# Designs tried in a protein design chat: VHH binders against Origin of replication complex subunit 2 (ORC2). Part 3

Target 1, 363 residues: Origin of replication complex subunit 2 (ORC2), of Arabidopsis thaliana (Mouse-ear cress) (q38899)
Amino acid sequence: MEDIENIEEDEYGFSRNYFLAKELGGASKRSAHKLSDIHIVDEQELRETASTIEMKHSKEISELMSDYKTMYSKWVFELRCGFGLLMYGFGSKKALVEDFASASLTDYSVVVINGYLPSVNLKQVLLALAELLSELLKCKRKSSGSLSKGQETFPSRSMDDILSFLHGPQSGDKDCFICVVVHNIDGPALRDPESQQTLARLSSCSHIRLVASIDHVNAPLLWDKKMVHKQFNWLWHHVPTFAPYNVEGVFFPLVLAQGSTAQTAKTAAIVLQSLTPNGQNVFKILAEYQLSHPDEDGMPTDDLYSASRERFFVSSQVTLNSHLTEFKDHELVKTKRNSDGQECLNIPLTSDAIRQLLLDLNQ

## First folded at step 1 (VHH)

Design g17 (framework vhh_8dlx_2)
Fold by ESMFold2-Fast, scan of step 1:
Structure g17 (fold): chain B 363 residues (1-363), chain A 124 residues (1-124)
Amino acid sequence: as target 1 above (363 residues)
Amino acid sequence: EVQLVESGGGVVQPGRSLRLSCAASGFTVSSNYMHWVRQAPGKGLEWIGNIYSGGSTFYNPSLKSLVTISRDDSTNTLYLQMNSLRAEDTAIYYCARGLEWELLPSSGDYFDYWGKGTLVTVSS
């Protein structure tokens, strides 16, 4: 991987050397992931420790992957309903998404776009998709005994013509579609506004379904309200894998920058808009409390429950806990204890960022 | 340097089985889409199937009951098991790495790296 020794902390770069350094408790100059820096431990003890660390990590990842496989039927159902699937979370999602496609999308044609590659050309992708769809429609017409002349030459047509063909008639068979897998839809070759608009238009085509992954913290800022809700029609899936970026990292370094507070607020707003209306309203109660009590450690969980129940946003503690788990999984909310020992919920954003977030949610 | 080396080809009698191997170097097969394709004398490329990074396999429907693709991640090797060989199966067999975009492949333009191929002759 590029510049792994120069990374101050790499949340995505799980390796044997990384785990060895962390478990041994050695904070060696942030080049701790280099095995030669951990020479204080004898060679046999080092090998035994490394073996234990590696085994524990492997088991945890294996259990996590097994959990995701139970979701595959739901993801297929969501695609059939017309939704795009957006995969996010720590670690490479390449293997997970490809396993999903090969295991669960066998009834459909699958096209894979590696957005982490600088050589990705969307026009070539569109031409390939149009050619594939043309052949699929030919096979369907043969079985019905009715042959009709389709579009014959796609390379000489505009991108608008190609997208029109991929969209097809509004009343077309919705079960006849091509699944397009986009690894790193936020990749360097794709993140420009023109490319993102093309991908959004592609996703809105009746013969296309999208499954995409993102790794950049600012990826949600690529899309406006129309793109998210009408074109991509995203369902957000938090799927941390903790797998290393062995392939992607060769072609471009992944940017894990936090961004500005205003950018973070917009990112949070986009994620929050994917939640249920009741979930959004529970979050608004918490946000409003935090803005009204800036000197406090956050909102007591019992107070949030009382307020949410009074407004009929939750019917039970179980319902609230479901929303809180969702908020924590999206890192929208953190828990801490106040001076009285009460569990309190805190939105880890500045007051200005929270005000902007509430404004965006009300528009 | 990325290299793919096919082996296991030869003269085989009709109805017999044969397993082909593809040794990869310079990259990890488990991190890539890997394909088997063949070319009969005087004919175009025919896609046999692929194996995804997660280990799941996809086959040409015309060949699904006759072939099995597998890999050994510890030896970085791809395999093609063929059963009930026919004279029409006489071809040069290639293993190939998938490109940055993949379709149901019908041409060599979909692959970035190929082996030199191994010849399988089915003859009585």
Scores: ipSAE 0.000, ipTM 0.155, lowest interface PAE 17.6, mean pLDDT 71

Design g18 (framework vhh_h_nbbcii10_fgla)
Fold by ESMFold2-Fast, scan of step 1:
Structure g18 (fold): chain B 363 residues (1-363), chain A 127 residues (1-127)
Amino acid sequence: as target 1 above (363 residues)
Amino acid sequence: QVQLVESGGGLVQPGGSLRLSCAASGFTLSDYSSYALGWFRQAPGQGLEAVAAISGSGGSTYYADSVKGRFTISRDNSKNTLYLQMNSLRAEDTAVYYCAAGDYRYLLSEPSAYDYWGQGTLVTVSS
C-alpha cells in the first residue's frame, strides 16, 4: 500500500489517467443535475454547482487531505533522490502543495512561484534562486558577514549564466538544494516553449528540486520525452482534491467549461483586481479614452504608449507590450486597424460596463 | 492571498523622524528574499515616485536623490517586515507612502516592476 510504485504512469499512461480523472470529475458535476438541465448551464452556473458539490462533500474532501498528509514523508524522500514532483487531479492543488511545503520542507529553502499569475517573470525567479543559493553556500563556509558579503550578487546576468551557477560544478558541497514550488507550471505566463525549456533546465540543476501542479487539459503536451525523463525527472502524483479554484479561477476559465462566453463587467473586474497597479492604470487610460471617443475604432496603440509613458506607468514599448499581452490573453482588449491603417485597442464591453469597471478600480 | 500592510504614518514637524513598517502576509519574505522590496510615494496631484528599494539579501539598494542620506531602507525576514527610517523630514516629503514587492529584472525605481502593493499610509510634514 504505502510503497507501491505505478510504472504504468509513463507519459502516455499519464495523459490517459489525467484526462480520465477530469472526465470523472465532470461526470460527478453532471450527476448533481438532471439531464434536462444540462443544455442551459453556462460557465457561472457550472462554477456555482461545483461550489455547492464541494460544500456538500466537505467531509470526503477532509478525508482526502488527511490521506495525502500520510504521503508527505515519501514525497520528501523522492525530492531528496533527485526527482521532480508533478501534482495532478481534479480540484485546486495550491493548498495541498503549500501544506506539504510548510509541514515537510522546513529543513530546506523554499521559493514559491504562482504560475497562474500573468505577471510571473522567469528572469527574476532565476535571480532570486541564484542569490539564495549564494547565501546558502556562504553559510556553510562560515564566511557570512566577511568581505565576501555581496561578492556573488546578480544584479544583471544572462539566463544561461544564472542557470550555470545554479547547476554549480564549483559549489564543492552537493548536500544542499532549494525547493521550487510552481503552482500551475502550465499557467499563462509559463506555457510558451521557451519558458518551459527554461523551467526544464532549472529542474535539471543539481541545487534545485521542483514541486509543480498542473490543471490545463493540454499540460502533458508541453513536454517532450527528454524534458519529462531527463530534465524534470517527473514523478506523477494523482492527487484529486475537489477544492475550489478560488485564486487560480480568476486567471483562467473553469477547466471543464469550454465555450465562447462574452466578456462581462464582473469577469473583467476579477481579472483587473489581480493585475499590477501599473497594469490597472494602463487599462484605465484605455477605458477613459474609449468612453470619451465612443464613435472611434478604439485607442491607437501609439497614443496609449505616449499617455502611459508620460504618467510613468511604462518605461518602454516592451513594458507596454507585456501589459497588452496580459489584456489580450484575458480578452480584456482586442486589436483592430482603423480606417487610417493604425493599430487600435478596444475594450469589448458596453460603455455602461466600462464605467462600472472604472468605478471599481478607483476604490 | 498576498498582502502588504503599511503602518507608522502620521503628522510630524519639519526636521522630525518617522519609521514606516510594511508587514507581508500570504507569503514569507524568505520565499522572496532575493526579490525587490521598495517604498514609493505619491504627493497630492503628482505621480508615483520611487523613494527607496532593496533587491534582496546582500543585494543592491536604491535611494531617490531627494532622500539619499536621510532615509534608510531595511528588511527583517524573521518578522516578515520591511522598514523605512525617515530622518530630517521636509515639507516636500508629505505624501501617501506605499510598500511594494516584485521584479528586480527592471530598474528598482520602475513602478511597473512591482507585482504586489500595499494600501498606503499618509505622512504629513507640517507645523
Scores: ipSAE 0.000, ipTM 0.153, lowest interface PAE 20.1, mean pLDDT 71

Design g19 (framework vhh_h_nbbcii10_fgla)
Fold by ESMFold2-Fast, scan of step 1:
Structure g19 (fold): chain B 363 residues (1-363), chain A 130 residues (1-130)
Amino acid sequence: as target 1 above (363 residues)
Amino acid sequence: QVQLVESGGGLVQPGGSLRLSCAASGRTFSEYSTYSLGWFRQAPGQGLEAVAAISSSGGSTYYADSVKGRFTISRDNSKNTLYLQMNSLRAEDTAVYYCAADSWTPYSLGFYDEDEYDYWGQGTLVTVSS
């Protein structure tokens, strides 16, 4: 632990000081601008160092994670008091936040938003939250013996109407709320001012509690004083994990996305963990075929389609093609034609690397 | 796991109607009732397009702008079946239609995006002549 503390003090001191300045009441957005003069490459180098530290100090990092677990009851209490929780610090916070939710938020409905994905759509999120709250309110009425049987049409309502519904004070029950987890609230689809204003308004709703993480050095600059203190009502939690950004690093520009000039089992594992469950299962079929047929130039695409369709991982040639396009874009798979003119797919890794990759996916 | 099988596709004249059905083979009724269900389609030479979706309770529905007012999604949990009633059909509605199921858990949010659905049917062809 002392080795990790010494590294943080000496090499990460400026980042700690930058985030700490936001915890102190009265820090203005303008005063933080001077800290943004530091080049992104410095942060990327520090994150790479943190990843290396994890490999050497796994036991001490495990103890650190156990220490965070002792804080879970306090975090639940803070959510009940109406605060938003903002998790920051070096390393992926995805596993920590999800462990917190699974261990300590079982009495509440939890919705997880992966803000590192470009496909995040806040209108769809708001609609899903309104639907979930409506179901929760129906269940509460059923326990009281009274039911209102109406059809709901949230998709035709404005965002303001949806947010008004989420705000309440419809139930009067202080323990009736949905916990929304946002991994990387500073992510690509969310970092625009309009999206941040929508998230701030969502966080201020009486039926919503927010737990979010940030990784970008400029993330605190997304919010004005009203958003921080009145809408998000942030409590800042410094939770360095030193965990690798295995999922986020593919979509959100981080050091791990630039670390390799050659395809390796480690790089492939990072990409594969970011795929949908169906995409991972299609890849597993291909990997198993390749391990069973090491003398062949690859798996015929038609055979992969037949196997994937039979196991319901794809519904059409187009669904398969979307997975294959993603595999090719990340250099997980190469395509070639055999002597019969058939398209064949090959994973450009050694058999040992493929075996290790499959083991990592099953953990 | 859930297995989905579509039926009800075929040839129809412009302005006509079709009802698609999707039968789900769940292990229990309660397991099936936790899924959000949707319809997607793929026209020749195009990617998958979301058509309609219905919540686990049936209380909320979502429609693509191209089908609003013409299509109606519904579910019958007692029969483990999802329906798509298609009215006022147009030539551009010609596509293979797919049934999809997304497992909602306390730790996930269903998006009406192809990559977020866990289970898919084999597809049923709908051809609107002319």
Scores: ipSAE 0.000, ipTM 0.134, lowest interface PAE 14.9, mean pLDDT 70

Design g20 (framework vhh_8k46_1)
Fold by ESMFold2-Fast, scan of step 1:
Structure g20 (fold): chain B 363 residues (1-363), chain A 125 residues (1-125)
Amino acid sequence: as target 1 above (363 residues)
Amino acid sequence: AVQLQASGGGFVQPGGSLRLSCAASGRTFSEYAMGWFRQAPGKEREFVSAISWSGDSTYYADSVKGRFTISRDNSKNTVYLQMNSLRAEDTATYYCAADEEFGYLYTESSAYDYWGQGTQVTVSS
């Protein structure tokens, strides 16, 4: 829970809550009657009125989303030109940005950073990006072969070395880049100056393009002139959605604790909704396998990779490992070795909980 | 783009030592794997040694293993080849080369993107 009273109105949380309260306040004022005067029939009328207003807002939101879809080709062009895209406006932009990525960035590798989480390991993100870029460059290479002598590992490198690699030599495919999506670049884990400078340096890398969202009016104060114009190279897009912050609100400021089977299913559903569509689909493959094979210790990792690759949900082992790391961090998946020594992935939920989770995700 | 300038060649007696340097110009030297190749008169260009961008991984041709040592100083944008126990068959023009591919060491000259002009090493009595 936000401790608004004791924190003297954190302006970030206040602004979000203020806009939500203003919208809800405008809708509810028509129904302001004395509680003592409300009958069961009046309660039903209030429920029907609220449902009608909600349905009206849902139609307006849908029309707005349709308008944004007409802009997707322009946004892709802007990314190709070297601009970062900064999405702002009332409401959660998570679904919009993810729809944009899934619909229009299929020719590119996409990595998502959830800045609304209480912690983000930026070095781990940079390592994942470097591994992904290394694999993409190998696929486009003209050379007849390679010999690796000793392990050249990114995890042993400094952050500066990783960023230098991501900047890369200016040779090769001019249209080869990784798109990094940052939900709430102004979020609690990222809004410190060191993290912002790292993200700005990342955005200035030749092989990286950024698409980010902000929810706070003071977010621009995180950046100096160099960051805005030379490193992020922001193009500002006003994209009000009026969508609720269902996912972000759960994690800001606290991470959800593991609960009972039914509560765990709801907790897992919220976490999964925070993942990319490809991440959700990889999880669905694993869940469907586990429901079909209840007596097994889990799905072999190689089988999950083959199924995910065949369905185009992952482009490489690196992208699968990125999804698996996120699943493990949220305790959605655990690893076990079977009797044959193979690594297997298991969802530590009952079959009934998994069925409920899949049903909730398909609503 | 990277430009490479090899130096340190010369005349040396059998059993002697020589240190070659390859100075790189450009901002991304620390990102490149570096290799040394040599070419004797009337022979094809052959691999000598390679070093990863960090310096943590090295590879040597069997003919020079235990005698030559490759190293780099990324603060000076320079790669070095320390040649010990030189033999007459080591006589060649030595070339340094840069590979833009991260994480791999190649023995094929075709894998390298940028080349220096070469420095002559002559081992004779």
Scores: ipSAE 0.000, ipTM 0.129, lowest interface PAE 18.2, mean pLDDT 72

Design g21 (framework vhh_8dlx_2)
Fold by ESMFold2-Fast, scan of step 1:
Structure g21 (fold): chain B 363 residues (1-363), chain A 124 residues (1-124)
Amino acid sequence: as target 1 above (363 residues)
Amino acid sequence: EVQLVESGGGVVQPGRSLRLSCAASGFTFSRYAMHWVRQAPGKGLEWIGNIYHSGSTFYNPSLKSLVTISRDDSTNTLYLQMNSLRAEDTAIYYCARKSYGSRFYPSSDYFDYWGKGTLVTVSS
């Protein structure tokens, strides 16, 4: 209430906020394709999400949402203490987390990363964060009188230099930080080890606080113990909403068009890039076998295990079965019995599409 | 650490059957009620059914004739058998653990863990 003159900047009564979001292919009124198109949370998107929710047990769900609102002050306190907040539970948490940010993080700059988008670029996000922090530090009262004339351009800097700047001196760890909201930190563009390590390093920066959601509770598949306890410093919040994934679902290809080889190859490339290096290498063995044996029904599962084991990509049948389950779930691989009754694995793509995928994976 | 891993999804033709599995680890599986939940594109979460530690099952009335839930406590595995699959059965399928001491679905304490989901696509 102390800064009343900044409270009603928006005609809807929202306080002064800096919401930075990377959106590709948003509403037709807004074609956000670059980080330079940083905008306050899309109100049309929020309204569409709210209006299309068809809920059974609407009373119980409404009470559930009201209960979460009573937790907001505690969540803010936890962020001020240096913890990352990890939101998990059935249903889309997008509306809940965005409501939390808009209602309770008004004293801070908020950057929203939509991890469900396949086009998320962490380098561009880090650059936007560094520019925002630079402006925030510049706008703070200049008691020192030091001029920032000749400020360095961040696009020419390494990731390490950008992260070092975001970490900065220990001034304002409770006064000056940016809250980064990551919807689906386990999303397809972010789940690779390099991206997860970058996010963990980002979370450990003194000028950054992280609020993230996951739709999967298997965090050990994404993070080691150091990332969880030292870098993210997660506080886990169970927040089931039972809300539909109206926004996120648009960007996940839940139904693959039959007979569309080009579309299938594109979705396969996105999925493969999201796999662990060992998973990618197991897929490469299968792909290379199939290209070398085009007249066969597929690679026998036992042969794939032997080849993967010999190259140290898997340590047991359990680890291979984990990879195969993931491949089958995304239609990267189908199972067929050969004339000898052996289980064989087949990539349901043309040889040309498989060759292109292998080129993309070897870059 | 508690982990639930679904498997068995993929593309299936209408009218076919499919069995999904959920491998549980990091807890005493035999002590917990387990649930199956799905989310179709552009739709909310739909509860499919559950199986208690005793083996008793309850199903969504709209799905009761089409699905069977079972468990194997010796292998810590939960199963969902689906028959006569239709296009509207296209969804991401999740297995979930009922929270110990939770009272009322869908209260905030009803589920404490679920898997990452497995995609089932029914198309001709």
Scores: ipSAE 0.000, ipTM 0.113, lowest interface PAE 21.8, mean pLDDT 70

Design g22 (framework vhh_h_nbbcii10_fgla)
Fold by ESMFold2-Fast, scan of step 1:
Structure g22 (fold): chain B 363 residues (1-363), chain A 126 residues (1-126)
Amino acid sequence: as target 1 above (363 residues)
Amino acid sequence: QVQLVESGGGLVQPGGSLRLSCAASGRTFSSYSKYALGWFRQAPGQGLEAVAAISGSGGSTYYADSVKGRFTISRDNSKNTLYLQMNSLRAEDTAVYYCAAKRGYSLLRSSDYDYWGQGTLVTVSS
């Protein structure tokens, strides 16, 4: 429901392409809110550095994009044949896929799902898709026996009922489909088995065509044989862009993996520099433990509390939990349970990144 | 596309007050509250300097050390308008003030801002 409010709504009567996209701030509002309080003044130095990098990449991207544009007609044909398109290769594919949709899918409704966001409500996306399909079918509806679409109550329907509607009758509206673009279908919001099964079922619907991108080397491990060959029906397209991950990199540095370790350490340093001294010291205890125990699942929360209390960085469990909530909100720390059911804390950075981060904090 | 328009600039004496406004327009009206907004300034012959920033909900604010306690940033999402209340103005505050909008969590890296206004001149002098 709240995700419906986060979907971009064009004037429905004016747009030939309808874009349903989760806005960057909507999915991660709490973590964005806290990180934004912490930002360091970077001035002209970062602007000059970024502009230099972007000028080099813009030339390379423009040349590659020209080559890919010659493929657009083939990609449209493949979608019409019932295939899903899977884009992979070095660099952000966001701009390429969006250019493809804007240039070549003007005859179709296009829905964008940003899998790089920390959370995506797939049921709300499916609900929005069903409402969009209902509206598209309504425009063609002229029945001699029945002149009413009837009452449609998608918000109260099960996910199975929504998917059944999107599949539609086998002999019916095969010329009508919605193209769903999924940026980073392997992203943190979507990589769980339930989400992947939902996306696979969505892709198999007769009224849905899927165009997705992946960046993680292990993305193929998300799918079994049925998902690959019968539901997604993937055609793999190697489309290196060398484009920077300006948007995606904010939300899922671990998925991108390439050069992201240094970028992740820099963003963590910005957050840490704005924490209270006690908060920084609690984080340092965790980081030092993790560097000393690289083969463990993480530091037990009880051990972190004992160490923090002994050094007077924390006066109570409530104070520690306040720091841990802040760390979790900024994705500095993740929790998991060990084989004994103990809550353990882990910094999702490489050992080298953690060492650099600790050096930066001691300046 | 988001179009930002600043207003409220002018000549003011040292120690005076001024309020800047930034109105947003375009097809992104429905997504205004999802953008973080900031004020940046550029004095003659100087580079761009971050002044203040505010999160989409208005719950988080940031200020440059040079303006802390003197300037207050606020927003009205129902009017798609950003404000900067400037008190105890100094000659060094003389600059063209820009409002800017961005997606994401960082507030003051100018290179990350997607949309910029044309600027409004603030002159603090006798």
Scores: ipSAE 0.000, ipTM 0.096, lowest interface PAE 23.0, mean pLDDT 70

Design g23 (framework vhh_7pa5_2)
Fold by ESMFold2-Fast, scan of step 1:
Structure g23 (fold): chain B 363 residues (1-363), chain A 125 residues (1-125)
Amino acid sequence: as target 1 above (363 residues)
Amino acid sequence: QVQLVESGGGMVQPGGSLRLSCAASGFTFSSYYMSWVRRAPGKGPEWVSTISSGGGSTSYADSVKGRFTISRDNAKNTLYLQMNSLKPEDTALYYCAKAPMYSSGWLDAPHFDYWGQGTQVTVSS
């Protein structure tokens, strides 16, 4: 790989934007003055373009991924040294970063933030990280007392209190940390200054290591020198993949187009195809239940948990909750209460659409 | 690198008891949820039990609930399964399995990262 990383940081998004504009037949407008003046892109047109890119570049994607796998042990070493890893380059880095985490971060707890989603909830992420750290601290104490399920309440649930807990007053073992993966840290829900400062503070916590990707040429402009060098402590990795933005493209162009964000069978299919096999299988259980119980308000969460663990798709309630959070963030699933006051999960699609999705998943 | 070594299996009569152990090495045992999984002859793998990293939460398959108890000793990097009131249908090869502590979707491509070589449990009169 050519070491041109420092030169390309300001230009990364121009190559991506040029490619997208060319593939879409000049969908971009050069005279546009504001984001609202940008050409509205048809979601289907963008997805078809992304699929075409995949077919054209499958060989290059495979070769580059193989090369990057040789770097994984070095990236783990860099994380152990306290660096944040920042992935940039032409094409989606989602599959690369997920492969890295699956192959090389199995000795650590990993939390994934999908920054390309407009609905990402940073406070919910911080609460989940605090729960994980609380469990790690209970293991460290080795007390003979009955360990609660980790359902300790915080005295306060403010962002500052959560971040203080994640950092802790105690000097941490630098080999004991939670890895946080942020797909598109420059994404629409995260690019505001408050969210970026929160992420920077999170990255500076002794028990947190960050792996993030960026796609926008102006992403580095989100951060001042303190954020880059003291809080994120970025190591920049140029990792062009030429991979299509199949999942990201569903959400990012829709935000730019200001169109309906209502879940459709087509957008659901794209999201489902991008889920891990375990995530797909948990969704299948819910879908099959809903098709066999059309008169019910949805599947009780406890029943989904029991079915999922019996088939080895989840090891704990925490693992199930992570899948459910992803489903909710992608608008695949909604919650409602039945007549008994139980939390139930519902796929907001017609029975025919759900049947089609199950057929697509089984192929 | 990662190694899971099961022991404690054997032959026992119906109604008997066995205690399985799993010695873990090559990873930070105290940071991971751990599970027991079994495979009966001619059947696919069946999840038996899971325990949280700190031991504060446990879950069991309905077929073993009330009869089996999962526990762990993080100081010894050892996972245990106490099996009471054993039935002929409990006859299987029992595996210790390492699970991710947390995932928000993408990282569970197999549910369990590593399985041991297994220990045989035979319940027969």
Scores: ipSAE 0.000, ipTM 0.162, lowest interface PAE 12.9, mean pLDDT 71

Design g24 (framework vhh_7xy4_2)
Fold by ESMFold2-Fast, scan of step 1:
Structure g24 (fold): chain B 363 residues (1-363), chain A 126 residues (1-126)
Amino acid sequence: as target 1 above (363 residues)
Amino acid sequence: QLQLVESGGGLVQPGGSLRLSCAASGFTFSTYGMAWVRQPHGKGLEYIATISSGGSHTYYSDSVKGRFTISRDNAKNTLYLQMNSLKPEDTAMYYCARQGDTAMVTFSSPELFDYKGQGTQVTVSS
């Protein structure tokens, strides 16, 4: 007998995770952006602190990992209830999640996706999941004395057909599912909207349960309200490990120390290259102003508008605001009020990093 | 140039033991999960064992669980399979395989393996 009351008590005990999921789902782009800023600042401070004390506190870290193992039965129960599990916190969660799967998911088929790898192929993964589910369903029918279905060929099926198969029949309340582990669901190859929509649809399939980790500051921006609450159905688990990113760090550059200007400049350059020419030119005006006025709190918004209008990069305040919204969404620009109460725009990079970006944009 | 070179196969008696080795080159071995798969003469590929990139987690097919042990030495870029209590049914060509860039599966799915080597023959007979 499933204990539904324990689920409700568990959710109230995890009220912070419930409210985080609710806030993420209900947040505007501005609110989500602000949450990601708060989250990254807190995590960066934890990373800096952990780098200083990690080796001296290996026993405390080991005890923390032991505490997480006591939670494994609860995490299995949450998966059986249809929730996706989202692991976050300072340090690599790879070893923790793999230990959880090895120790607690032995009754289920487990597929691990290394989202930190740049060459992740979701269609190949979906085909493999469909093949695996087909084999699991054949075994059950054979055990029941029923005739097994004829052999199916999945390589010729569309993604929609594969996802429909993974969702299964209307009687999807049977305890038959594949657990999909996604290390860094926010990884470089997966963070595009189409990949995230595919993963969300996959998570909503009755024969699929998802366990994922995130490390990227922009992770809250990957999902809308429907994805968070209806498709992924995330339960957020704060599981700091203080473990180094030895494997994923090779492929998924993680800024462990604040002020890594070269890595930040490269990330910003990729984003800037995806912007319209007018958007790039507005950014150049801001960057040039900031380099010329290093002691100021940033460029006043009115001054940016005047300069952009004069150079014909924007035709109206609305056009400028669309560019500024795009810059803020990609963390290229932050807003601050100066001593006079004016709204000022600042590029959160060192002068050297800004010079590198301008050099790249002029090529 | 990605290369996987298996060795250690041979003729053994039922109940005997054998250790297979796989030398990997042309990629960062320590970042990839690895697997052993086998193919009996005239049959399809059968999954045997998978090991995580760091070596902390292992998965086995039911046919070999408790008899075979997969391990790795990331400093030497080498994968191992210790085979104990060998049976005639274990007779097959054994392949070292690198997991795909995206997934590790607990059940046989040849499509998830980016590459497998030339193989090493294991024959169990009296």
Scores: ipSAE 0.015, ipTM 0.439, lowest interface PAE 6.5, mean pLDDT 73

